# Ledger of designs, part 2: VH-VL binders against Rho GTPase-activating protein gacT (gacT)

Target 1, 189 residues: Rho GTPase-activating protein gacT (gacT), of Dictyostelium discoideum (Social amoeba) (q54nl0r163to351)
Amino acid sequence: VPLTQVPCRAGSNVPIIIEKLIDHIERTSLNSEGLFRIPGVDLTINQYIKLFDNGEDVDVSPIEPYTAAGLLKRFFRDLPVFVPQSINKRVVSLFIDEEGKKKPVDMEILSNLRVLVHQLPTVHFEVMQELTNLLGKLMSRSDQNKMTISNIAICLVPTLNCVPAIVTYSIQMHDFFYNEVFPQHHLYY

## First folded at step 4 (VH-VL)

Design ua05 (from u06 with heavy chain G103W; framework fv_utomilumab)
Fold by ESMFold2-Fast, scan of step 4:
Structure ua05 (fold): chain C 189 residues (1-189), chain A 123 residues (1-123), chain B 108 residues (1-108)
Amino acid sequence: as target 1 above (189 residues)
Amino acid sequence: EVQLVQSGAEVKKPGESLRISCKGSGYSFTSYWISWVRQMPGKGLEWMGKIYPGDSDTNYSPSFQGQVTISADKSISTAYLQWSSLKASDTAMYYCATYEDFWSGYLYYFDYWGQGTLVTVSS
Amino acid sequence: SYELTQPPSVSVSPGQTASITCSGDKLGDYYAHWYQQKPGQSPVLVIYQDSKRPSGIPERFSGSNSGNTATLTISGTQAMDEADYYCQAWDESTYGVVFGGGTKLTVL
């Protein structure tokens, strides 16, 4: 189903399934070596998907770390669209020239990337914010869990079906993209 | 040296079951989607569905949902396309295809194709 | 359902420029990719992401995509370019890809 049609709590734009899984992973799983890389139990993932699809109030607390991460990955992979292709195309144009070569990355390019991230539909934007916040915490514990930014990108970018720069810069510069004041008038003129 | 090697041609009768294969090598098999594409004799390309071998997640074109099963065995880097009961209308060339650009992260293209498996279903 | 429309055939003389179009609603918002298929062979990617050429594809192949129409352009067309050409884009209704019906390019 479309992300905007997945059930949310009153006053929230983040789906309940994402909220529950991210909270559970953050509390229990961030020190697990290879989280998101090492597969969980497929049978268990399929069972939990059915419970959520049936609209049940699912208790995620018994879910083992690799299976919880696998469930979250399956949710994103099954989404019809997480980042619209029109936004993906515009992001590529920021980083790649007409000859297919990478442009030098500076604050102007990153500021323009921030503008494009803010053009995501509200639910998509807040879900990206919550996901990349979790992934930043995972990255901060890479000494224990071995999930560097590169390992996170390899595991998650194909699942999210979006330009890597959206995810990697959102993780590395989270406050810039999601929490800092946005000087709209300087960027839209 | 990414390579997709498909199983050989098949001649079957209507109602029979069949499974054809696509073996990947030269890349991380579990990290990229593999798609199946049908081409009926004298006709164009039709996307059937895809599988992510790392967790066996599948996605089907509505025209093929319930008509075929896509699966993968990551221990031998092989994807499968299976029919429980073949029809004469299943006569076609079947291709597997993938792409090796996980860093792009946007809607993919197919830069690597198998050689194709010809399936002929006749009485 | 999302559909990509190609002309069934295009004919050019050797050395002329061939243009093969692919039309779909708001296609310019999606990436268009192009494949060449010769009889008895697997498709070969000739243009990806609207305008990029894979290694080994001659410079005479180029692409564009804007509005509702993507175009594959072959300048100085040669006899060896005779083939069926397919465009491909994303289909949100299937959460997968869609191919155009194909265009037979004849070089005479």
Scores: ipSAE 0.043, ipTM 0.620, lowest interface PAE 7.0, mean pLDDT 87

Design ua08 (from u06 with heavy chain S104E; framework fv_utomilumab)
Fold by ESMFold2-Fast, scan of step 4:
Structure ua08 (fold): chain C 189 residues (1-189), chain A 123 residues (1-123), chain B 108 residues (1-108)
Amino acid sequence: as target 1 above (189 residues)
Amino acid sequence: EVQLVQSGAEVKKPGESLRISCKGSGYSFTSYWISWVRQMPGKGLEWMGKIYPGDSDTNYSPSFQGQVTISADKSISTAYLQWSSLKASDTAMYYCATYEDFGEGYLYYFDYWGQGTLVTVSS
Amino acid sequence: SYELTQPPSVSVSPGQTASITCSGDKLGDYYAHWYQQKPGQSPVLVIYQDSKRPSGIPERFSGSNSGNTATLTISGTQAMDEADYYCQAWDESTYGVVFGGGTKLTVL
């Protein structure tokens, strides 16, 4: 099913299934070792997917960490498009030259990547923002959960069907891509 | 290695039902989309639709929506293309095809093709 | 509906360069892929993602894609390259695949 056709709450651009799973994982699961890497219970994942597909008001509170992460991965894998091909192709061109060699990464390339991320359709942009915010929090607890940026990229980028740089830079430079907080603490600033 | 083996040729009359098959082997059948492609005699390739066997999610070309049903049985690594009522205009070669690029649906291209199933519908 | 247009036929002499075009609205914003089909056989992928060759495809096959036009180029064309060639792209509006009408390459 297309992301834009997945049910959202009134006034929200984030699907209910994503909202509930991200909130649950953030609250209960960020210290779980190998989260998103270790498989959940497939039969339980299938059952919850059917509940959401039927439009039921699903209580996610009893879902254990690996199954909740597995549910979220299944949702993204089944999307027909998360990042449009036109945007993915332009992102590749920012980082890879015409001979297939990696370009040195500088602020110009990252600023152009930010522009491309902001060209995502509104629902896709807000979902990417929420997902990469969660993943940044997971990464910040890698001492406990063992999910470094490399481990996160290995287990999630194939599921998201997008250029790795979109996800990894969104995680590592989240404020730059999504918040861009301007401190104004001095009289002359 | 990766192989897609399709069912044999079919000769049918208009109004009859038909189901043809595509059996995958040498790869994780539930991890990649399988597409069906039609080629009418002397004509070009037409994409009909695809299925993800892991959850049976389907996506059809607008021209084929409601005309055919695509399904899969993951227990025997087999995808199906089905007609409830055949027409003479369904006479064509039908191919199944897949790719091995870790599920990049929007970068979809076909590395592997079945040998084709010839369907002939005539009186 | 999104359409890819190819010339119905292209003719070259042995050893010459063949160019087969595929035109679509803003096609250069999307990846183009190319297939070779010989009589009685299944299609074979010869170029993917605009310009990349699968293992086993000769270096004389190359591709490009910019603006509205993707091009398959066969340098030093051989008699064995006689076939129908199809371009293919992704149609985001239908979340599906679209093929060009095909080009018959003749080597005379």
Scores: ipSAE 0.343, ipTM 0.745, lowest interface PAE 3.3, mean pLDDT 88

Design ua09 (from u06 with heavy chain S104Y; framework fv_utomilumab)
Fold by ESMFold2-Fast, scan of step 4:
Structure ua09 (fold): chain C 189 residues (1-189), chain A 123 residues (1-123), chain B 108 residues (1-108)
Amino acid sequence: as target 1 above (189 residues)
Amino acid sequence: EVQLVQSGAEVKKPGESLRISCKGSGYSFTSYWISWVRQMPGKGLEWMGKIYPGDSDTNYSPSFQGQVTISADKSISTAYLQWSSLKASDTAMYYCATYEDFGYGYLYYFDYWGQGTLVTVSS
Amino acid sequence: SYELTQPPSVSVSPGQTASITCSGDKLGDYYAHWYQQKPGQSPVLVIYQDSKRPSGIPERFSGSNSGNTATLTISGTQAMDEADYYCQAWDESTYGVVFGGGTKLTVL
């Protein structure tokens, strides 16, 4: 099912399944070692997917950490498109030249990446914002959970089907990409 | 080395069921999409659909949705293409193909192909 | 549904440059890939991501993709290049892969 067709609450652009799972994981699971890397229980994940697909009001509170993370991963893997190929192609061209060589990363490139992230359809943009906010909190507890930015990228970027830079910079510079920046921060000469 | 090895040629009658296979080796079978591609005699390539073996997620071309079933058994690194009731128009060469190079499905190209399975459906 | 259009056939003399086009609405916004198929054989990837060559593919193969048209270019065309060529792209409307109809390259 396309992300724009997944049920949301009135006035929300974030699917109910994502909202419930992110809230649950954030409250209960961020200290779990290898979260998103260690697999959950496939049978249980399949059962919960069916409940959501049937439009049930699903109680996610009994779901244990690895299964909740696995359910969220399954949701993203099942999406036909999370980041459109046209945006992925443009992101690659920001970081890699025509000969396949890496460009040095500076604020101009990151500003251009921000513009491309903001070109995501509204639902996709808000879902990326919520997901990368959760992943930033997971990363901040890497001493306990062992999920460094590299481990997060390895286990989630293939599932999300997008250029790694979209996810890793969104995690590391979340405020820059997703929060409002007011002009005229300083009045100094 | 990456290899996709397909099952042998099949000769069937209309109305019969059939399942053909594609066995992957030399790579992480559960980490990459496997696609099925049809080529009717003397005609071009037609993408039928794909499966991600790690979670059995499938995506079908609209022309093939409901016509075939794609599945995978990750315990034996094998993907399947199945018909419940064959038609003469299903006579074709069937290829499986995968993409290993980058590991990201957004690139959607095929650097490894099976040798093909010829399916002939006639009276 | 999204369609990729290729000429059915292209003919060149040995040593000349062959150009095979693939046209689709806004194709330059997506990656184009190219496959070579010789009789009785599986397709072989010759160009991926618009212009990149897999290991083992001769340097005389090159590609481009802009606007509505991707082009496979074979310089110094040889008899061994005679084959069917297929372009391929992502169809965002059906969330799937689409192939062009194929071009038969004949080396005279």
Scores: ipSAE 0.305, ipTM 0.736, lowest interface PAE 3.4, mean pLDDT 88

Design ua10 (from u06 with heavy chain G103D; framework fv_utomilumab)
Fold by ESMFold2-Fast, scan of step 4:
Structure ua10 (fold): chain C 189 residues (1-189), chain A 123 residues (1-123), chain B 108 residues (1-108)
Amino acid sequence: as target 1 above (189 residues)
Amino acid sequence: EVQLVQSGAEVKKPGESLRISCKGSGYSFTSYWISWVRQMPGKGLEWMGKIYPGDSDTNYSPSFQGQVTISADKSISTAYLQWSSLKASDTAMYYCATYEDFDSGYLYYFDYWGQGTLVTVSS
Amino acid sequence: SYELTQPPSVSVSPGQTASITCSGDKLGDYYAHWYQQKPGQSPVLVIYQDSKRPSGIPERFSGSNSGNTATLTISGTQAMDEADYYCQAWDESTYGVVFGGGTKLTVL
């Protein structure tokens, strides 16, 4: 199902399944070693997906850490599009030169990446904001959970089906991308 | 070396059930989507659907939703395409295909193809 | 549903440049990939990500993708290049891929 068609609470742009799982993981699971890397229980994930698809009021509190993370990953993998290919292609052109070599990263490139992130549809933007906020908190507990930025990227970027730079910079510079004043010259018209 | 090996040709009558297979080797079978592609005699390629074998997650083209079932058995690295009741219009070559993407997965092309399974349905 | 349109046939003399087009709404915003299929054989990837060649594909194969049209270009076309060619892109509406209708390249 398209992200924009997934049920949200009144006045919210974030799907209920994401809201519940992120809150649960943040409160109970951030110290779990290898979270998002170690697989959860497939049968349990399938059962919970069915409950959410049926529009049921799902209690996520009994879900153990690896299964909760696995359910969230499964949700993103099932999306037909999270980051449109048009945005992915433009992001690649920011970081790769005419000969296919990586460009040095500076604030101009990062500001242009911010513009592209803000071109995501509203629901997609807010979901990316909430997900990368959670992942930043996971990263801050890497001494306990072993999930460095590199480990997070390896296990999640393929699931999100997007250019790694979108996710890794959103995690590492979250305030810049989601909480700072957007410069006027970077607004799309 | 990545290889996809498909089951042999099938000759069936309308109304019969059929399951054909695609066995993957030389890569992490549970880590990449496998797609099924139909090619009717003398016609072009049509994407039918895909499966992620790690958890049996599936996506179907609207044209094939409800007409076929895609499944996988990760213990033997094999994906399946199944019909409950064949029609003459199912006569075609069926390919399985996969891609390797070291990085992002957003590229969605097929660098590895099975040899194809010819299915002939006639009365 | 997203649709890709190719000419049904293209003819070229040996040594000449063949151009096969693939048209779709805003196709340049997506990656285009190209497959070669010879009679009785499985498709073979010849171009991926608009312009990249897999290992083993000759330099005479190149690709581009801009606006609404992706193009497969074969310079110095040889008899061995005679085949059906299919373009392919990601189809966001079906959660999968879409193929063009195919182009038969004849080298005479």
Scores: ipSAE 0.419, ipTM 0.792, lowest interface PAE 3.1, mean pLDDT 88

Design ua12 (from u06 with heavy chain Y106F; framework fv_utomilumab)
Fold by ESMFold2-Fast, scan of step 4:
Structure ua12 (fold): chain C 189 residues (1-189), chain A 123 residues (1-123), chain B 108 residues (1-108)
Amino acid sequence: as target 1 above (189 residues)
Amino acid sequence: EVQLVQSGAEVKKPGESLRISCKGSGYSFTSYWISWVRQMPGKGLEWMGKIYPGDSDTNYSPSFQGQVTISADKSISTAYLQWSSLKASDTAMYYCATYEDFGSGFLYYFDYWGQGTLVTVSS
Amino acid sequence: SYELTQPPSVSVSPGQTASITCSGDKLGDYYAHWYQQKPGQSPVLVIYQDSKRPSGIPERFSGSNSGNTATLTISGTQAMDEADYYCQAWDESTYGVVFGGGTKLTVL
C-alpha cells in the first residue's frame, strides 16, 4: 500500500501504525541491545499487521522490543516507495562525482541535501522526520544498546530502500534537516 | 572473487515439483539481495523476484507471485527457486544474480551472475 | 506495469558507432544499467548508474540517460561486440527491476 493511503488521525500526516510503534519503542525499548538488528517474533508481527490492516484500534503496549522494531521494519519494507527515485538519484550526485569518487562533505552539500529532503511529499517527509528522530534517540544510547550510527545504517537503510546519506545525516543533524531555517552547527556526537 | 554457482540442468514432466539452487561465495551472503531472472528460449530477460537472505524478505514480480517460491538458507549461503507443479511454459534458463552496494535498491544492478540452470519441462 | 522499450535490432559496420536506446516513462528519474549477452553465456554488466563502466569493460562503451530515454553507445564497434544488449531500471510497483526487451547488435 502507498504511504499516502495508510490511515492517519484527523489533522495528521503520520500513519497511526507508525505513530503508535514509534511512541511505544521510544518509551520502552531504547536500551534493548541490538534493537532493529535482532529479529522479533514473526508470528506476532504477522498477527499485528492483520489487526492494523483490518482498521482495528490496536493496543501496541504488550509488544516486546524486538517484535515492535520488527513490525516497524516490516511496515517500511512493504511500502511501494518511501523516497522517490528522482530524489535518491539527486542525493547520490551530491556525494559522488561522475567518476564514482566521494566528494568532500561540507555545509554546501548538506544544505543541498536538506533542500532535497524537503522535496519529499508531505506524508513521506513527516514520516522520515519521526523515524529519524527515534533513531537519533536510539543512537544516543549506543553505549547501552550497541546501535551506533553505522549499525543503525546497516540494518535499516536496506529496509528503507534509499540513499544512506538521507537517513544518516537526518539522524545526526536532525534539527538542521527538519526544524532549522539556517545552517545548523550542532551535531549528534 | 564474488561467485554464484547454480545447480545443474533439470529435465522434468508437467506437474512435477522442482527446486534449483544458487550458492554464493566471496561476499557477505546475508547482506545483499539475490534476484532470480528467467530467460525463455530465444527470448529476453524477465525479473522474477528477489530475497534478502539476512531476514528472508522477498519481493516478487506480479507475473510470478504464486507461481514460484524464493527462499534462502543462510547457514550454507544458498538461495532457492521452487515450483510446486511445473508447466511446459516454465521451460527456460534461470539465472541468479546479485549486486554489491550498500543495500540500497535504487542503485540496483547485477554485477555478478550465476552460470544459469536450464530447466526443460516436456511430456 | 512499467515497461522499457528497445529497438529489436541495430546494425553497424566495424569501426562505426553503435547507438542502442531504451525508452520508459520518466526513465531519467531512474538509474539505467546495461548488460551484454553473447550466445550460451550469462549476461555481463557493461554500464551501471547511467554512465559508469565496471572494471574490465573497454572505454568504447559509454552511456547516458535523460528525460524518457537512456542510450548505450559503443564507439569503434568491433566484431566481438556483436551480442544482445538489455537495459534495466528500477520498478517502484514491484519493488524490483524491469528489463528492456533486448536489442540484437549485428556487426556487418
Scores: ipSAE 0.191, ipTM 0.665, lowest interface PAE 3.5, mean pLDDT 87

Design ua13 (from u06 with heavy chain L107D; framework fv_utomilumab)
Fold by ESMFold2-Fast, scan of step 4:
Structure ua13 (fold): chain C 189 residues (1-189), chain A 123 residues (1-123), chain B 108 residues (1-108)
Amino acid sequence: as target 1 above (189 residues)
Amino acid sequence: EVQLVQSGAEVKKPGESLRISCKGSGYSFTSYWISWVRQMPGKGLEWMGKIYPGDSDTNYSPSFQGQVTISADKSISTAYLQWSSLKASDTAMYYCATYEDFGSGYDYYFDYWGQGTLVTVSS
Amino acid sequence: SYELTQPPSVSVSPGQTASITCSGDKLGDYYAHWYQQKPGQSPVLVIYQDSKRPSGIPERFSGSNSGNTATLTISGTQAMDEADYYCQAWDESTYGVVFGGGTKLTVL
């Protein structure tokens, strides 16, 4: 199912399944070693997916950490499109030159990445914002949970089907991408 | 070095069941999608579907939904393509293929291919 | 469903430039990849992400992709380039891939 067609609460652009799982993980699971890397219980994940697919009001509170993280990963992996290919292509060109070499990263490149992130459809942008906010909190507890930015990227970039830089910089510089005043680049700016 | 080794050629009659295999080596088998691709005699490539062996999640092309079953056994690093009842129209070369680049999850191409399994279904 | 269209055949003389097109709605918004298949062999990736060459693929292979059309270009075409060529792109509707119908390149 396309992300824009997944049920949301009135006045929200974030799907109920994402909202519930992120809130649960943030409250209960951020100190779990290897969260998102260590697999959850496949049978339990399958059962919960069916409950959400049936439109049931799902109580996520009994879900143990690795299974809750696995359920969230399953949701993203099954999306048809999270980041459009046109956005992915433009992000690659910010960081990789025509000969396949990495460009030095500076604030100009990161500002251009911010522009591209803000070009995501509204639902996709708000979902990326909520997900990377959670992942930043996970990273901030890496002493306990062992989930460095590198470990998070290894686990989630393939799941999200997007350029790594979108995820890693959104995590590490979350306020810059999602909470600061966005500079508009138009004819008169 | 990534290698995909497929099972040998098969000659079957309509109505028979068949399972062909694709064994991966030289990479983390459970971390990358494996796709199946059909090529009918003298025709082009058709993507049939894919499996993520880590949790056996599958996606099928609409043309192949219900026609075949894709599965994997991660304990022996082997993916399978299965028919419950073969038809003459299933006569084709079948390839498995994968991509192995962490940075290319958004960009689905096949840098590694099996050698192919020829399936002949004749009355 | 999303479809990629290739000419069924292209013929060139040795040393000439071969151009093989692949057309699809808004194809330039996606990456195009290209495969070479010789008789009795598995496909071989020759161009990925519109224009990049895998290690071992000669410089005479190049690619482009804009608007609705991706193009595989083979400069100084040699007899060994005679093969079927397939384009491929990502299909959002299946969360998988779609192939073009293939182009037989004849070098005579």
Scores: ipSAE 0.006, ipTM 0.574, lowest interface PAE 9.5, mean pLDDT 86

Design ua14 (from u06 with heavy chain Y108W; framework fv_utomilumab)
Fold by ESMFold2-Fast, scan of step 4:
Structure ua14 (fold): chain C 189 residues (1-189), chain A 123 residues (1-123), chain B 108 residues (1-108)
Amino acid sequence: as target 1 above (189 residues)
Amino acid sequence: EVQLVQSGAEVKKPGESLRISCKGSGYSFTSYWISWVRQMPGKGLEWMGKIYPGDSDTNYSPSFQGQVTISADKSISTAYLQWSSLKASDTAMYYCATYEDFGSGYLWYFDYWGQGTLVTVSS
Amino acid sequence: SYELTQPPSVSVSPGQTASITCSGDKLGDYYAHWYQQKPGQSPVLVIYQDSKRPSGIPERFSGSNSGNTATLTISGTQAMDEADYYCQAWDESTYGVVFGGGTKLTVL
């Protein structure tokens, strides 16, 4: 089911399943070692997917940390498209030159990446914002949970099926991508 | 310093075509959406639509879809608003404005505005 | 269609607090932004994302947004604050923006 067709609360652009799972994980699970890396209980994940698919008002409060993270990962993995291919292609061209070599990363490239992130459809943009906000909080507790930016990228980027730079820079520079006022000084030409 | 400079006032007759412009300077023109906003005499602000000059992607409000065309020429950092056939009801001040959120989402706001172009349509 | 409702006018005496409301269905789930427009001039952003002030906007301007109502508050209102004020929010149905009808603030 496309992301735009997943049920949201009235006035919200974030699917109920994402809203409930992110809130639950943020409140209960951020200190869990290897969160998103260590698998949850697959049988339990399958049961909760069926409850959400049936349109039930799902109580996520009893879900254990690894299973809650696993359910969120399953949701993203099963999406047809999270980041459109047109945006992925444009992001690759920001970081790789015509000869296939990596470009030095500067504020011009990061500003252009921000523009592309903001070109995501409304639901996709707000879901990316909420997800990377959660992942930034997870990263900030890496002394407890062992989930460095590198470990987060290894676990999540394949699941999200997007260029790693979209996720890693959104996590590391969240305010710049989602909360900072534009135009920035470095965007003037 | 970011500036949006709009073309001068226009006086037209019903049925005539018109194109007004908004030239951006002091920023990366192809990296920001530009919106057009109408204000009829003594009335409030109405969002008409937007364009992303980097690839000419456009979105219109339903009230203006088919009534106007928004376009941009990135080689001269200029956005356009065009009518094929003006009506007396098109008499208004027209503003261009840039906004923070470039794709979608409720973060959109306008931190830079053009000075406005007054369009008067009368017989 | 999604609509934002503002009172057409608000009057305050100099030095008093002005409150301008903007009402919309579940407006608190979206960001509200506020613009000031003086006669013959372009709108100027005075509050963005419910409560944030752009550089150069006096501290007497503040904002809030909860439930169905966003509020622009001007404390110690001055004659120079006399203007039309517009709220603006996201319009989910159009993937664009919607403005309130505007409020004329009179300082007398």
Scores: ipSAE 0.005, ipTM 0.436, lowest interface PAE 16.6, mean pLDDT 85

Design ua15 (from u06 with heavy chain F102Y Y108F; framework fv_utomilumab)
Fold by ESMFold2-Fast, scan of step 4:
Structure ua15 (fold): chain C 189 residues (1-189), chain A 123 residues (1-123), chain B 108 residues (1-108)
Amino acid sequence: as target 1 above (189 residues)
Amino acid sequence: EVQLVQSGAEVKKPGESLRISCKGSGYSFTSYWISWVRQMPGKGLEWMGKIYPGDSDTNYSPSFQGQVTISADKSISTAYLQWSSLKASDTAMYYCATYEDYGSGYLFYFDYWGQGTLVTVSS
Amino acid sequence: SYELTQPPSVSVSPGQTASITCSGDKLGDYYAHWYQQKPGQSPVLVIYQDSKRPSGIPERFSGSNSGNTATLTISGTQAMDEADYYCQAWDESTYGVVFGGGTKLTVL
C-alpha cells in the first residue's frame, strides 16, 4: 500500500501504525542493545501486520523492543515508495560529481539537501521527520544501546530504500532540516 | 560467483499443479529480494512478484496476485514459483532474477538472472 | 498503471549508431535500466542507473534519461548486437518493476 493510503487519525498526516510504534519505542525500547539490528519475532510481526491491515484498534503495549522495531522496519520495507526516485537521483547529484567522485560537503550542499527533503509529499515529509527524530534519540543513547549513526545507517537505510545522506543528515542535523526558524527556510510543506 | 540455477523444463496438462525452483549460490540468499519474471512465447518480459527469503515476505504484481504462489526455503537457498491449477495461458519461459547491492530498494535492477524454466501447458 | 513504451523494431547498418527509446510519464525522475536478450538466452543487464555499464559491457553502449524518455545508444553497431532490448523502471504503484514492451534491433 502507498504511504498516502495508509490509515491516519482525523487531522493527522502520520499513519496510525507509525504513530503507535514510534510512541511505544520511544517510551520502552531506546536502551535496548542493537535495536533495529537484532531481529524480532517474525510470527508476531506477521500477526500485528494482519491486525493493522484489518483496521483493528491495535494495542502495541505488549510488543517487545526487537519485535516493535522489526514491525516498523517491515512496514518501511514493504512501502512501494518512501523517498521518490526523483528526489533520490537529485540527492546523489549533490554529493557525487559527473565523474563519480565525491564532492566536498559544505553548507551549500546541505542547504540544497534540505530543499530536496522539503520537496517530499506532505505525508512522506512528516513520516521522515518523526522517524529521524526517533533515530536521533536512539543515537543519543548509543553508549547503552550501541546504535551509533553508522550502525543505524547500516541497519535502516537499505530498509528505507533511499540515499543514505537523506537519513544520516536528517538524524544528525534534525533541527536544521525540520525545525529551521530563519524566514528564508520556510517552505509550503 | 553469484549464480541462480533453475529447475528443468516442464510439460503439463491444464488443471495440474506445478512448482518450479530457483537455487541461489555465491551470495547471502536471505539478504536480497528474488523476483520472478514471465516471458510468453514471442512476447516481452513481465514482472510477476518478489520474495525476501530472510522472512518470506512477498509482493505480487496485480496481474499475478492470486494466480501463483511465491515461496522460499532458506535452508537450501531455493525460491519457488507455484501454480495450484495450470492453464494453457501459463505456457511461458519463467526467469528468476536478483539484485545484489547495498541500498537496492531505490535502484532495483537485475544483474543476475537464472537460465529460465520453460513451462508448456497443453491438452 | 505505469507503462513504458518502446518502438517494436529498429534497424541500422553495421557501424552506424542505433538509438532505442523508452517513454513513460516523467521517466527522467526514475532510474532506467536496459537489458539485452538474444534468442534462447536469459536477459543480460547492459545499462543500469540511466547511464552506467556493468563490467564486461562494451563502451559503445551508453544511456541517457531525461523528461519522458530514456535512450539506449549503441555506437558502431555490430552484427553481434542484434537482439531484443528491454527498458525497466521502478513502479511505485506495484512494489516492483515495469518493463517496456521490447525493441527488436536488426543489423543489416
Scores: ipSAE 0.287, ipTM 0.733, lowest interface PAE 4.3, mean pLDDT 87

